# VH-VL binders against f9uss8: the designs that were tried, part 16

Target 1, 221 residues: f9uss8
Amino acid sequence: MVLTDIEYLLSYLEAHHVPTIKKKRHTYLTYHGLAEHYTYVLKDGIIKNSIILQDGREYNLSYIAKPDVISLLRDEVSRSTDQPFNVRIESEYATFYQVNRVAFWKYVNSTPELQNYVKNYYRKKLSENILRLQRMVMNGKKGAICAFIYSLVDLFGRKVNEGILIDFVVTNDDIAGFCGISSRSSVNRMLKELRTDGVITVKNHKFIIQDVSYLLDQIAN

## First folded at step 4 (VH-VL)

Design m9 (framework fv_pozelimab)
Fold by ESMFold2-Fast, scan of step 4:
Structure m9 (fold): chain C 221 residues (1-221), chain A 121 residues (1-121), chain B 107 residues (1-107)
Amino acid sequence: as target 1 above (221 residues)
Amino acid sequence: QVQLQESGPGLVKPSETLSLTCTVSGGSISDYYWTWIRQPPGKGLEWIGYIYYSGSTNYNPSLKSRATISVDTSKNQFSLKLSSVTAADTAVYYCARVEYDFWSGYDMDVWGQGTLVTVSS
Amino acid sequence: AIQMTQSPSSLSASVGDRVTITCRASQGIRNDLGWYQQKPGKAPKLLIYAASSLQSGVPSRFAGRGSGTDFTLTISSLQPEDFATYYCLQDYNYPWTFGQGTKVEIK
């Protein structure tokens, strides 16, 4: 059996008896600006990365719903440095490996498989961020909402008889924060338009995408 | 249609506190920034500061030591207090609504009619 | 603070003329610039947001261009109701700063 890069990392952390921490829904694992010497690896659960602007508004950067390192933006050498993002738990519970940051980078530097993981991680994250910026800049507010909804397919999508169920409750505040939109009411209006047009529907507070092609057309470069 | 109306005394004595209220009608104060701008007679516009409906404020550093902006969501109002006024504070004071998003930045899309405040003994 | 310099400070024009007003920022502000029109005795009115986007209800003869440090507002065919003072405003960094204004007067 050949392990994927992330499967190798998880097996490595478990074999080296790295401790885990468990957090419950809507608590924070860490905060932007907190001085902390850990690198966190999501083992199970769903989290949201965000920043809080000076005026108190939250801007959402990503959901992570599969095992992965939360961030590799912190340097390899300093004993302590500030966390780059707020990390909030979105599932009922989330479990993390809690690795001393300097020790994490020593593991990476001594292990070719982990070096490969890190290289692929940076390429993946850079590519994802470029595509996110492209969709936001090129497509207007409605296009940003359509791009965001479509991005949920990969994370939470399940095929059902009515279309693609997004098997996760996303609030209008979270959508506003992901799309850089100023108000919940603006998001709500655009979602109602998509429902009226038969693009999406809502069942048990979860989206069902009925017309995937419409969403893709709104993202078209 | 959303409308803003400034109110407060048109004459304030030097060294006293200038107090103005902006009443929002036809829409909710929620989810917007609310700002004060002033214009001395025959001069240009100067930004004083803003408040987000949740209470977060930001001020022009030139006025920060004297200016306080507050919001009362139950009354659909926000206010400006400017302490220790002098003749230099004589101006038309405007309140305005600011909408922010990634696409438009901060835009002052709805303005009050303005109220002249004269600082004189 | 970011200095916003408008030129000219005033201009005289006739109905039907093409009018161009320039606004220059002392540092880069991306497209975080608005244009506002103020008629005598009235509150300012938003014309252009995000440097080039026309506000709803504003006539199409108004157009904004530019990014970074250099911006222009163009009125393609001046109408009688367009005689006013025009202000640029940067919202990139605090404090928000207005240009000193450009007065468009009847020739």
Scores: ipSAE 0.000, ipTM 0.468, lowest interface PAE 13.8, mean pLDDT 85

Design r05_fwS (framework fv_romlusevimab)
Fold by ESMFold2-Fast, scan of step 4:
Structure r05_fwS (fold): chain C 221 residues (1-221), chain A 122 residues (1-122), chain B 108 residues (1-108)
Amino acid sequence: as target 1 above (221 residues)
Amino acid sequence: QVQLVQSGSELKKPGASVKVSCKASGYTFTTYAMNWVRQAPGQGLEWMGWINTNTGEPTYAQGFTGRFVFSLDTSVSTASLQISSLKAEDTAVYYCARVEYDSSSGYDMDVWGQGTTVTVSS
Amino acid sequence: SYVLTQPPSVSVAPGKTARITCGGNNIGSYSVHWYQQKPGQAPVLVIYYDSDRPSGIPERFSGSNSGNTATLTISGVEAGDEADYYCQVWDSSTDHVVFGGGTKLTVL
């Protein structure tokens, strides 16, 4: 949920005059396998992290829709300069602090508040990845889709008369990529079943969850 | 009342250009994609492509790149199809049709324009 | 490229049941929509989402979709049902809409 020290990080970067860059929808901040010397911190906007497999299939890792560090998988002096995943802008624009990687870790090592942020960051990301793995490999395809839709509540959910609106357009390709489903027609069929059963509906290209209990039942371990 | 109203019939010579318009009313224009479908005399329905009314990005079916351009004027809730360098084989009725481009719905076209006949003759 | 196959024509006597098929490889995994087109008129959506009817479409119209065949069924056929019928899917792999070739329904 809420990171305790993200506001501290943002104020620290602003106070130290860290430059920002602004990127337009569907452009890439980084590509999987490309060299990168920066740590990026999302200031505003929505991004998607993914890996594009050799056969062209996309495996989606996460949406980030609130200020946060994009990735901390790289240390201060890594031999590998490659970014582990693609970062694509999903909002009209996204703005990032662009911090030299060595300088970023120097900031972290010099302030207890930033050290605490990093500790909490890793704990949260580890927890999220364990939940993702559990939902994708243990629940089957329909369970994975239900788990994915439910996971959007924390990022984009808001209450409306009809239920819980997921205030972001999610495509069948994105769902297939998040759930490890190679057939987009299979995603389409399963979403059709959820709509027919009254579990979800769609308004203005966005999901409305009408039956949260059904989704939770499909995620049972 | 939800309606799509298209421009009137056109008679053109080969090599000319034509612009067909489709005016939407009765709904929020940007919440539905606009599809273009043509029907040559005595033939079936042929999907030409669609335009995202929120972003303005067009997607063209194979065979409809180059001479065919989809555009929008959101201030008047109108989508347009322009065909340049007209050929005899472009003779057809051109329809606009809306789709709520929610990928889970399978893209049903629930409202259609009345059609615009474009005739290309020497 | 995904292809939908329809018979070119189907004839039926008034009051009987007409069945119009739409063949496609694994079409049961797609959502199939059906359109009715009368001469000189724009197409009208009569079935969407395989089997759902828009408001205003008579209960005589029904649809099914499984395996490699989708079917539009019109029971108690009336003279006014005479028209061309088209099936349609969205092929998510290409982000393209695909129409069947159309079936002319004649009521004798």
Scores: ipSAE 0.000, ipTM 0.426, lowest interface PAE 14.2, mean pLDDT 82

Design r05_lS (framework fv_romlusevimab)
Fold by ESMFold2-Fast, scan of step 4:
Structure r05_lS (fold): chain C 221 residues (1-221), chain A 122 residues (1-122), chain B 108 residues (1-108)
Amino acid sequence: as target 1 above (221 residues)
Amino acid sequence: QVQLVQSGSELKKPGASVKVSCKASGYTFTTYAMNWVRQAPGQGLEWMGWINTNTGEPTYAQGFTGRFVFSLDTSVSTASLQISSLKAEDTAVYYCARVEYDFWSGYDMDVWGQGTTVTVSS
Amino acid sequence: SYVLTQPPSVSVAPGKTARITCGGNNIGSYSVHWYQQKPGQAPVLVIYSSSDRPSGIPERFSGSNSGNTATLTISGVEAGDEADYYCQVSDSSTDHVVFGGGTKLTVL
């Protein structure tokens, strides 16, 4: 009632004694295309959602760093269907509620608060995806990288003497996958250009954003 | 196994030229930049510059422009250093060392060649 | 131009802890790498990114980096650790590598 949508969902799952599963860094919870009858809800940790393109490249869709449902793209009634995403653990470990998918939708259909959560979930995800597409397509590859780096501020940002530390390790492969860039060397070149321009630097494999206004200028709508 | 193998020692007279080679094996040559590092007798390590093995574009440290030329032969996974108009002050051990030109790593040199001694004397 | 300052020599008794410093303006903002060079041999990377160890390097080697000083620490020093040690950073603005002057570690 006075809880946020996600807090309500978590309390509901706990009250119904939904089992949890714990996974270690850089292992996969599930894979795009696996036939599986579970819906997963992140309880703790950080994960990355991705798909494998037909040429074998990984296209990265999102980081989830706060409790949330991993995906709601699968239908409500079929016992089995293919998982829509690869889900890789990015924190030391991550913990998930492992909910039978049909049971999850029964909970939603019987509970107005959960119906509201699902509606808000779809609106939020659609809006985030449209905004991401707009910013990346309009501003070229460097603009996409700037938009990606700026998006990490809300998830992992904290203030330090040099600017904003992104307290999370990201690789050139991850950035290439998020930005639709075909090569690690292209990402590395563009990051070095941003470093030379005084926009970003690196300490212990993590970004420091020195010029936030430059990033915002590159992603202006 | 990842390895960098350099050409043998050279004894040259002042005014001559020398070419030191560094052959890479055990990894994809074009995914790592190649650094050149000099060490004069009894002195410390001195960075000369690096060459992008994918593009062939060199970057030279101050003091190593003009007489020093970095080059590549990608077909044989080899980087080369040419020194023209040799001077006595060029007497040193010359090392090649790979670096993943990774924004994140800060250019650590994880694999080094064995070194090529170049002696310039009359 | 960015400059790294190392003591020219450090002496330590076997089994004790050696500390080799690398001073630089705001060096804590850089990834510092450390190389060991024994006489007649090529340098060997012993610490990268200020505190990470390559495979094959003993646990007694560790690194730290904060403020204006990076430190290579060798605990339980052995005679085989006797070597010259060099710190290294990359100047982020010029994309150039900078080495310290080197420290000769003597185990007596």
Scores: ipSAE 0.083, ipTM 0.513, lowest interface PAE 4.2, mean pLDDT 86

Design rb0 (framework fv_romlusevimab)
Fold by ESMFold2-Fast, scan of step 4:
Structure rb0 (fold): chain C 221 residues (1-221), chain A 122 residues (1-122), chain B 108 residues (1-108)
Amino acid sequence: as target 1 above (221 residues)
Amino acid sequence: QVQLVQSGSELKKPGASVKVSCKASGYTFTTYAMNWVRQAPGQGLEWMGWINTNTGNPTYAQGFTGRFVFSLDTSVSTASLQISSLKAEDTAVYYCARVEYDFWSGYDMDVWGQGTTVTVSS
Amino acid sequence: SYVLTQPPSVSVAPGKTARITCGGNNIGSYSVHWYQQKPGQAPVLVIYYDSDRPSGIPERFSGSNSGNTATLTISGVEAGDEADYYCQVWDDSTDHVVFGGGTKLTVL
């Protein structure tokens, strides 16, 4: 009888026979600036939000690795508005509920549990974005990389003998995009420095955080 | 389609020079380092070194300094190996192979050139 | 200088399992890659990062790596698997690639 906010949303979408769409690794669900009439809800998989700047550089905003609405920044009443972010699939497959945006907001406005979900969603996203901005602005390039690596603990971290394994493959290109660094070689140099200092190690494309205190010191207030 | 295409076979006399080229296509040339690997007749694979395609900085394995030069022409996505003062023991098949720039332990060479046979005989 | 040791040859009957070893000090802490080379051809990556298979490589090929020994295992061996097999690591301390000496697989 008692469901979490997201479990309630998922059960509501399933009960109303909302169609799903399945996308494979490294394809895009949607693009920044694309006009369309859908709200997407991640059912399963891992995705990455980004924007592409005028010069072609990709700036990465977040990973989403558990069920959630992709974005609620779009207008409730107009039938067409531009998508705020690119959405790329990072897991082998990702599955989404594809909800007409106007219909989505009618569901929310008629359902107190969904209204509560939306309120909590905005609070959560605002808090996450403030923390991201705080760490990135205060820490310089190396600090940004340290903050980014530490941010992966909540999404993909698990304890192993060597430290904390980040059980997800992240490329130097992805790190450059998350940290606003223009050069893969600059990212690689800083990561090698962290490895030499015993802060991180790498096995099979995945980070192992060996010195959590070092990373926290880089992002501490 | 990602591929590395190497120049044709060479027959040279001792003391001559040879230049082997490796042309990349189907990917951004500067995002992968280029390795050079040698295989003498009946012998195993021998790593000669690599060149950073972004910076142009080469790294040579022990035994491949002096006579061996790695170079790039990024305008045509081509890496080259030059061997000067050729000796009979330089007779081998020379391969280029790409590796992505990464701090990962033991990165793989996923794409190889077809090989260039260099024969040094009088 | 880091050294990888392979047996020079391994012989196996068709349909049986071949095991090719790659020995190195604490090799389990490295990521091991395996290449197949047929006569007159360039090497082909068959296993990467200890146990992963590139697209197009049959499931008969598998790998493991622990302690001082990495192993390439080929189950249900076919005549077409006859080739030289090389293991490879990247030694981060020297920034150098290291190859094993190679193993010639003969299918009787």
Scores: ipSAE 0.006, ipTM 0.454, lowest interface PAE 9.7, mean pLDDT 83

Design rb1 (framework fv_romlusevimab)
Fold by ESMFold2-Fast, scan of step 4:
Structure rb1 (fold): chain C 221 residues (1-221), chain A 122 residues (1-122), chain B 108 residues (1-108)
Amino acid sequence: as target 1 above (221 residues)
Amino acid sequence: QVQLVQSGSELKKPGASVKVSCKASGYTFTTYAMNWVRQAPGQGLEWMGWINTNTGNPTYAQGFTGRFVFSLDTSVSTASLQISSLKAEDTAVYYCARVEYDFWSGYDMDVWGQGTTVTVSS
Amino acid sequence: SYVLTQPPSVSVAPGKTARITCGGNNIGKYSVHWYQQKPGQAPVLVIYYDSDRPSGIPERFSGSNSGNTATLTISGVEAGDEADYYCQVWDDSTDHVVFGGGTKLTVL
């Protein structure tokens, strides 16, 4: 049988009867800085990773909307390390495999297929972060918002008659946190400009991208 | 520093017209929309609509079309509300309040005028 | 049209905690703003975007918003907090601002 890396991981966790935990919308699975010994694997649902900045603001790092390991940043050996991210549930429910971290790395180190998954995971995350950093730094605040909205196409995009529906409610506070913008009102002003220009519209609290070319041009420039 | 200053109280007869002005200072006038909010005696706040200070385009709430006109004079950073063919039920305090346009969440009205009392009586 | 429901009045003793609710269908999907209005004065923004405080508003004012109910919480209530309180959202479907009916807070 040929499985993708993540399908292999999920089948392995299921076969070894790894416990699952289910969390409801807008609750936290874990917190940045919490000392615990688990690695979490998203089985179903949508989550948001974030960190708390020194001034108390929350900076958003990513949405994860398909099965994957939430983070592999913690070392393989130490029994207690701090969780790297706040993890908030964004779907009605999310389900996770809750794996002892040391046991997880023991499994990886004994299984070539899981070693390949980890290698590809790090490469993918590094590439995604470099690309995100390049887009955000080069395009200013409005360009950052355009880049962020475009990034939602891969996770939540569906073609509809009016354009591309982002089938997920993203709050202005989340956008501010993803783009490093200090106020929700500043985000609202820029989104209003995009809406007025016919680039995006809103239906049932969800974005519809009406002019993908304009959005891409703002990212390219 | 940032403030909205409204025109003085008005006493009018039914059928007359009135113009309430709202002068902004301490910020760039065109970066905030201007909202109009009415409060009848002993009642709550009632949103009348807003005007886009960049384009001059007004949006009126249901029940505030026809006799009510929002306008701007950007050269003096002033928004105005005109009410024509005044009726007794127009008796109220009229407030202007600025807001950055909220795409889909809420309009936080962080600065308000002091209010203009309009009394319509025979 | 979207409707916000507030209790008409809330009474609280000095130093205690007052809670003023604002009910709306799926209000947790909207950002809620709260205004304080004293007799003969213009409203003052005391909480914006569910839980943020404008500069100059004491820390004893806080807000929350989830499901069908938003709440303004005033801890350690002082006589000077006696006022009418209004919640407010923007309804994206109609591009209209909606106010609650107001709650009269009485500090006894």
Scores: ipSAE 0.000, ipTM 0.435, lowest interface PAE 12.8, mean pLDDT 83

Design rb10 (framework fv_romlusevimab)
Fold by ESMFold2-Fast, scan of step 4:
Structure rb10 (fold): chain C 221 residues (1-221), chain A 122 residues (1-122), chain B 108 residues (1-108)
Amino acid sequence: as target 1 above (221 residues)
Amino acid sequence: QVQLVQSGSELKKPGASVKVSCKASGYTFTTYAMNWVRQAPGQGLEWMGWINTNTGNPTYAQGFTGRFVFSLDTSVSTASLQISSLKAEDTAVYYCARVEYDFWSGYDMDVWGQGTTVTVSS
Amino acid sequence: SYVLTQPPSVSVAPGKTARITCGGNNIGSYSVHWYQQKPGQAPVLVIYYDSDRPSGIPERFSGSNSGNTATLTISGVEAGDEADYYCQVWDYSTDHVVFGGGTKLTVL
């Protein structure tokens, strides 16, 4: 049987009886700056990564909705064990493998398949971050919101008669945090503009994207 | 401390015009939209529309286009409703009510003016 | 246009529970707000976003919303609860606020 890189990692962790931890919606698995000796691997569920900015605002970095390592930013043997991100649970429950950081890197360094996973992880995350930075910097606040909404298609999108349903509840505060917008009322105003333009609507507190091409046009350079 | 204070009652003849004002205090005027709600004698609440206090853009409900005009004077935190070519059917209590902008769940009106009675008779 | 239907009147004995319904097609997908209006007074928000209470509203007031019916429930009814009650939604498809016709609560 051929496994994907992440499926290989999950099967390896399961076979070696790595402990799991289960957390409930809107609780935190860990915090930016917390001293911990763990690397977490999402087994199931949806999480949000964020950092606290110098002014106290929360800046949202990503949703992870498929099994994956939460972060590989910390080195293999560092004396610094501080977590790089806040990790909040967004699904009803999320389950994680809780791997000692040194043990995680020992597994990687002894296994060619895991080394390939790490190489692909860094390449993918770097590419995603560059694209996100480009869209945030170049396209203004409205463009940032359009880019964010479009990014939800891959994670939560499913086709319905009215368009593309984003099958996940997102708040104005979460969107503000993803887009670097200081005001939830500014987000709400721009969402209302997009609804008036026939680009998006709402059903059962979830987005429906009616005009995907509009979103793409707003993030084009 | 947060309050909406409306102008006094008006008695007008058919064909005249009236302007109802709503002065806000105790909060930042431009962070809430202003709704206008009409209540004819013995009848229920009827939504007329709202005005975005940040942009100045009005939205009118069906049946309130034309003779009805929503306006703002942000320098004095005041929203106004003007009714031209008054008809007997315009006799009602007119309320202003604030609403926070909410894309996801809608308009809850947490603070209301005391109401302005407009009577059209001749 | 979207329509909300309320019974015109509900009567309840003091200390009993009053239930005021608000019917609407798929109303469970909307957020329902409830207002109390006494004669000669402006409406007062008593429940917002289906079930939340503003500061100062007694715990006796509660709300629910599912399917085609939203309900305002007033337990241990007092004479001072006698008023007209209105439900309200925002119809996102038209960007319009919709009120129910109102229910007169009489405490006998």
Scores: ipSAE 0.120, ipTM 0.518, lowest interface PAE 3.6, mean pLDDT 86

Design rb11 (framework fv_romlusevimab)
Fold by ESMFold2-Fast, scan of step 4:
Structure rb11 (fold): chain C 221 residues (1-221), chain A 121 residues (1-121), chain B 108 residues (1-108)
Amino acid sequence: as target 1 above (221 residues)
Amino acid sequence: QVQLVQSGSELKKPGASVKVSCKASGYTFTTYAMNWVRQAPGQGLEWMGWINTNTGNPTYAQGFTGRFVFSLDTSVSTASLQISSLKAEDTAVYYCAREYDFWSGYYMDVWGQGTTVTVSS
Amino acid sequence: SYVLTQPPSVSVAPGKTARITCGGNNIGSYSVHWYQQKPGQAPVLVIYYDSDRPSGIPERFSGSNSGNTATLTISGVEAGDEADYYCQVWDDSTDHVVFGGGTKLTVL
């Protein structure tokens, strides 16, 4: 039977005895701009990718909550290259395959299944980036927050009696960073408005989305 | 489970310095912001500022710039407050308190037991 | 610069209802949190986001917030409720935490 692209990649890395590294919550696997010769593949856990803006703020790019390659933006021929993102661990622990970058691309070039994985990876990441740009350009701050909360449904959403539970604790600093909002107070004001309007509620420090249509209306304009 | 334990009481002369520590346990230290709140004898709660436990960046309330320094040692899950050039009016109980960040209403859900700093000649 | 005003003291008989007010210009647009402080002890959060109760806080404690006044209500007051009570908001115009002056609740 055929494995999914990522399952094939993980089995391939394990079969080739690629070393793993394990990191605890709120430590960093790597930093934006750090020169390294590795490609990292998330084996288990939840991470957050971010960059540092010119004003010193951390701008959050994505959560990765399922096994995936952290980035394929760097070439296969140079011995070392700069890491594109800060990678912070969000689960209690996260485990990564630490793959020599040149060796990773040698693996890809030696098997059609991995070539297919890379092609699908780029398509998916381009689609995700277009959606992120739409949030930043088309929506005001409240629209950005609504779009961000809605985006959490795919990663952490579970149907419950009250609505859709986002089964992950997301802080206001994280929301500010994902939405390009400079102040936690602005995030707080918008979240209070959503709560007052019955759009969201909170249970055990996690969002419950009660009115999905409202979120979509704020995004769709 | 979740606990903030502060250093013991201090008796200091005017012009001296003091360092109050606040050790966190039972949670991931960098997940919650740390606030400092002071209470002079017989007076109310006075917010001094906060420190971002993830970045180490402090924010001070007006009136607490200069002599007051917030710092972290994340390797031991400890936040510290240093007061230099102590004055009699610095006599107070100093509290650390963690801030739950989910809704960013800046409510403080867990407090240290307080450190009494007495400044007298 | 934002100011929260509390009465300095409130007296109540056991079993009766105590109401502690927190006044502020357009405070209904802010999220109000309430702390209880017993003599010689650190403050304890009793109400957050206007009306929500932390785990372990009795149902006798409730909150409301509208217009220019937030209120902490303690029904069926017990001797153990005797304490100082502080309201608190986040003032987004200054990015500052603001505390009220505190109210001493005396249970007679």
Scores: ipSAE 0.005, ipTM 0.514, lowest interface PAE 10.3, mean pLDDT 84

Design rb12 (framework fv_romlusevimab)
Fold by ESMFold2-Fast, scan of step 4:
Structure rb12 (fold): chain C 221 residues (1-221), chain A 120 residues (1-120), chain B 108 residues (1-108)
Amino acid sequence: as target 1 above (221 residues)
Amino acid sequence: QVQLVQSGSELKKPGASVKVSCKASGYTFTTYAMNWVRQAPGQGLEWMGWINTNTGNPTYAQGFTGRFVFSLDTSVSTASLQISSLKAEDTAVYYCAREYDFWSGYMDVWGQGTTVTVSS
Amino acid sequence: SYVLTQPPSVSVAPGKTARITCGGNNIGSYSVHWYQQKPGQAPVLVIYYDSDRPSGIPERFSGSNSGNTATLTISGVEAGDEADYYCQVWDDSTDHVVFGGGTKLTVL
């Protein structure tokens, strides 16, 4: 029997009866800058990480759609103990293990399997953030939208006859926030161009990618 | 030709129920959301909610939970609105309206409206 | 809970330009759609995505949206333009459609 790193963590939390918290769609688990003493682990559901910019606009960082630790940027030695992100629930409900931060690090320090999970977590998150930064720097607004849509394939992609279904409702406000675009109307116009050109279609509020090569070409190719 | 055709006007007594139907033609019914909008005499447009024509899941605006039920019969491309325990304040023209797709946010095709009058 | 505010009425002389406003907090970040409703008729979409026109809507209809105000502009107004006009947004944070209160356009 081989458990993935996250399956091991979830099994450990369940076996030790760690408390869970359940949150409803479009409520917030935490806020950027909030001081608190917990490490959260997503058990079920989909969440969105974001920050609020100086001008009041929301800048979206990532979706998390599979069980994982929300953030490991805080420990007893870290200079900053504030939450790094706003965390909003995107599924109808999301469930989290709520672990005291000190207790979490004690578990990690006493358990080789959890130490391995943390090492792999940091490597994965660093790689994901570097790729995100790279994509944003290399693309104009249309390229940023194309890069964002393509990034959804790994999280929500499912092959269908018409192409690749993104099996999650992504709103125009979310797209604007992920791409740094101020106007929802600008997003709508660019998506209309992609639909007209046969690159994507929309069915039941969900994208179907019909021309993957086009998207890749727009991402500095 | 894309068209939404609604059932005829209804005159009901308080406490009765009414069912308004909206028959779609000229497009694939299950790929477009159906919205319901009412307009009381001399008043503006009031959004009641929408129904996902693929899943059958309804979403109701605040004030339209309980007595109002959205339903579908996909075999005949028809959406329906049922209002139970009718009150005088339910007197209005009820419109079904197609949203271009499930996320466009605008209603490009409207039914002709069904007048529901609740009086004793 | 999001609210759109329209003036209840606007009067304009034939051939002149009518401007109908739709106010909302940070409405420039929303996509605004406009409907025309003549007496006894269903609403008709005249502008979508702030400024796009459906097939069959004359070029004299245009729209804009920035900051806290969206505007429907009708140039060279004709008697047949007399109607109630409604602005509308979809607030995807709540999955709710919001209509303005409507503006009655009168053409003398």
Scores: ipSAE 0.006, ipTM 0.432, lowest interface PAE 12.3, mean pLDDT 83

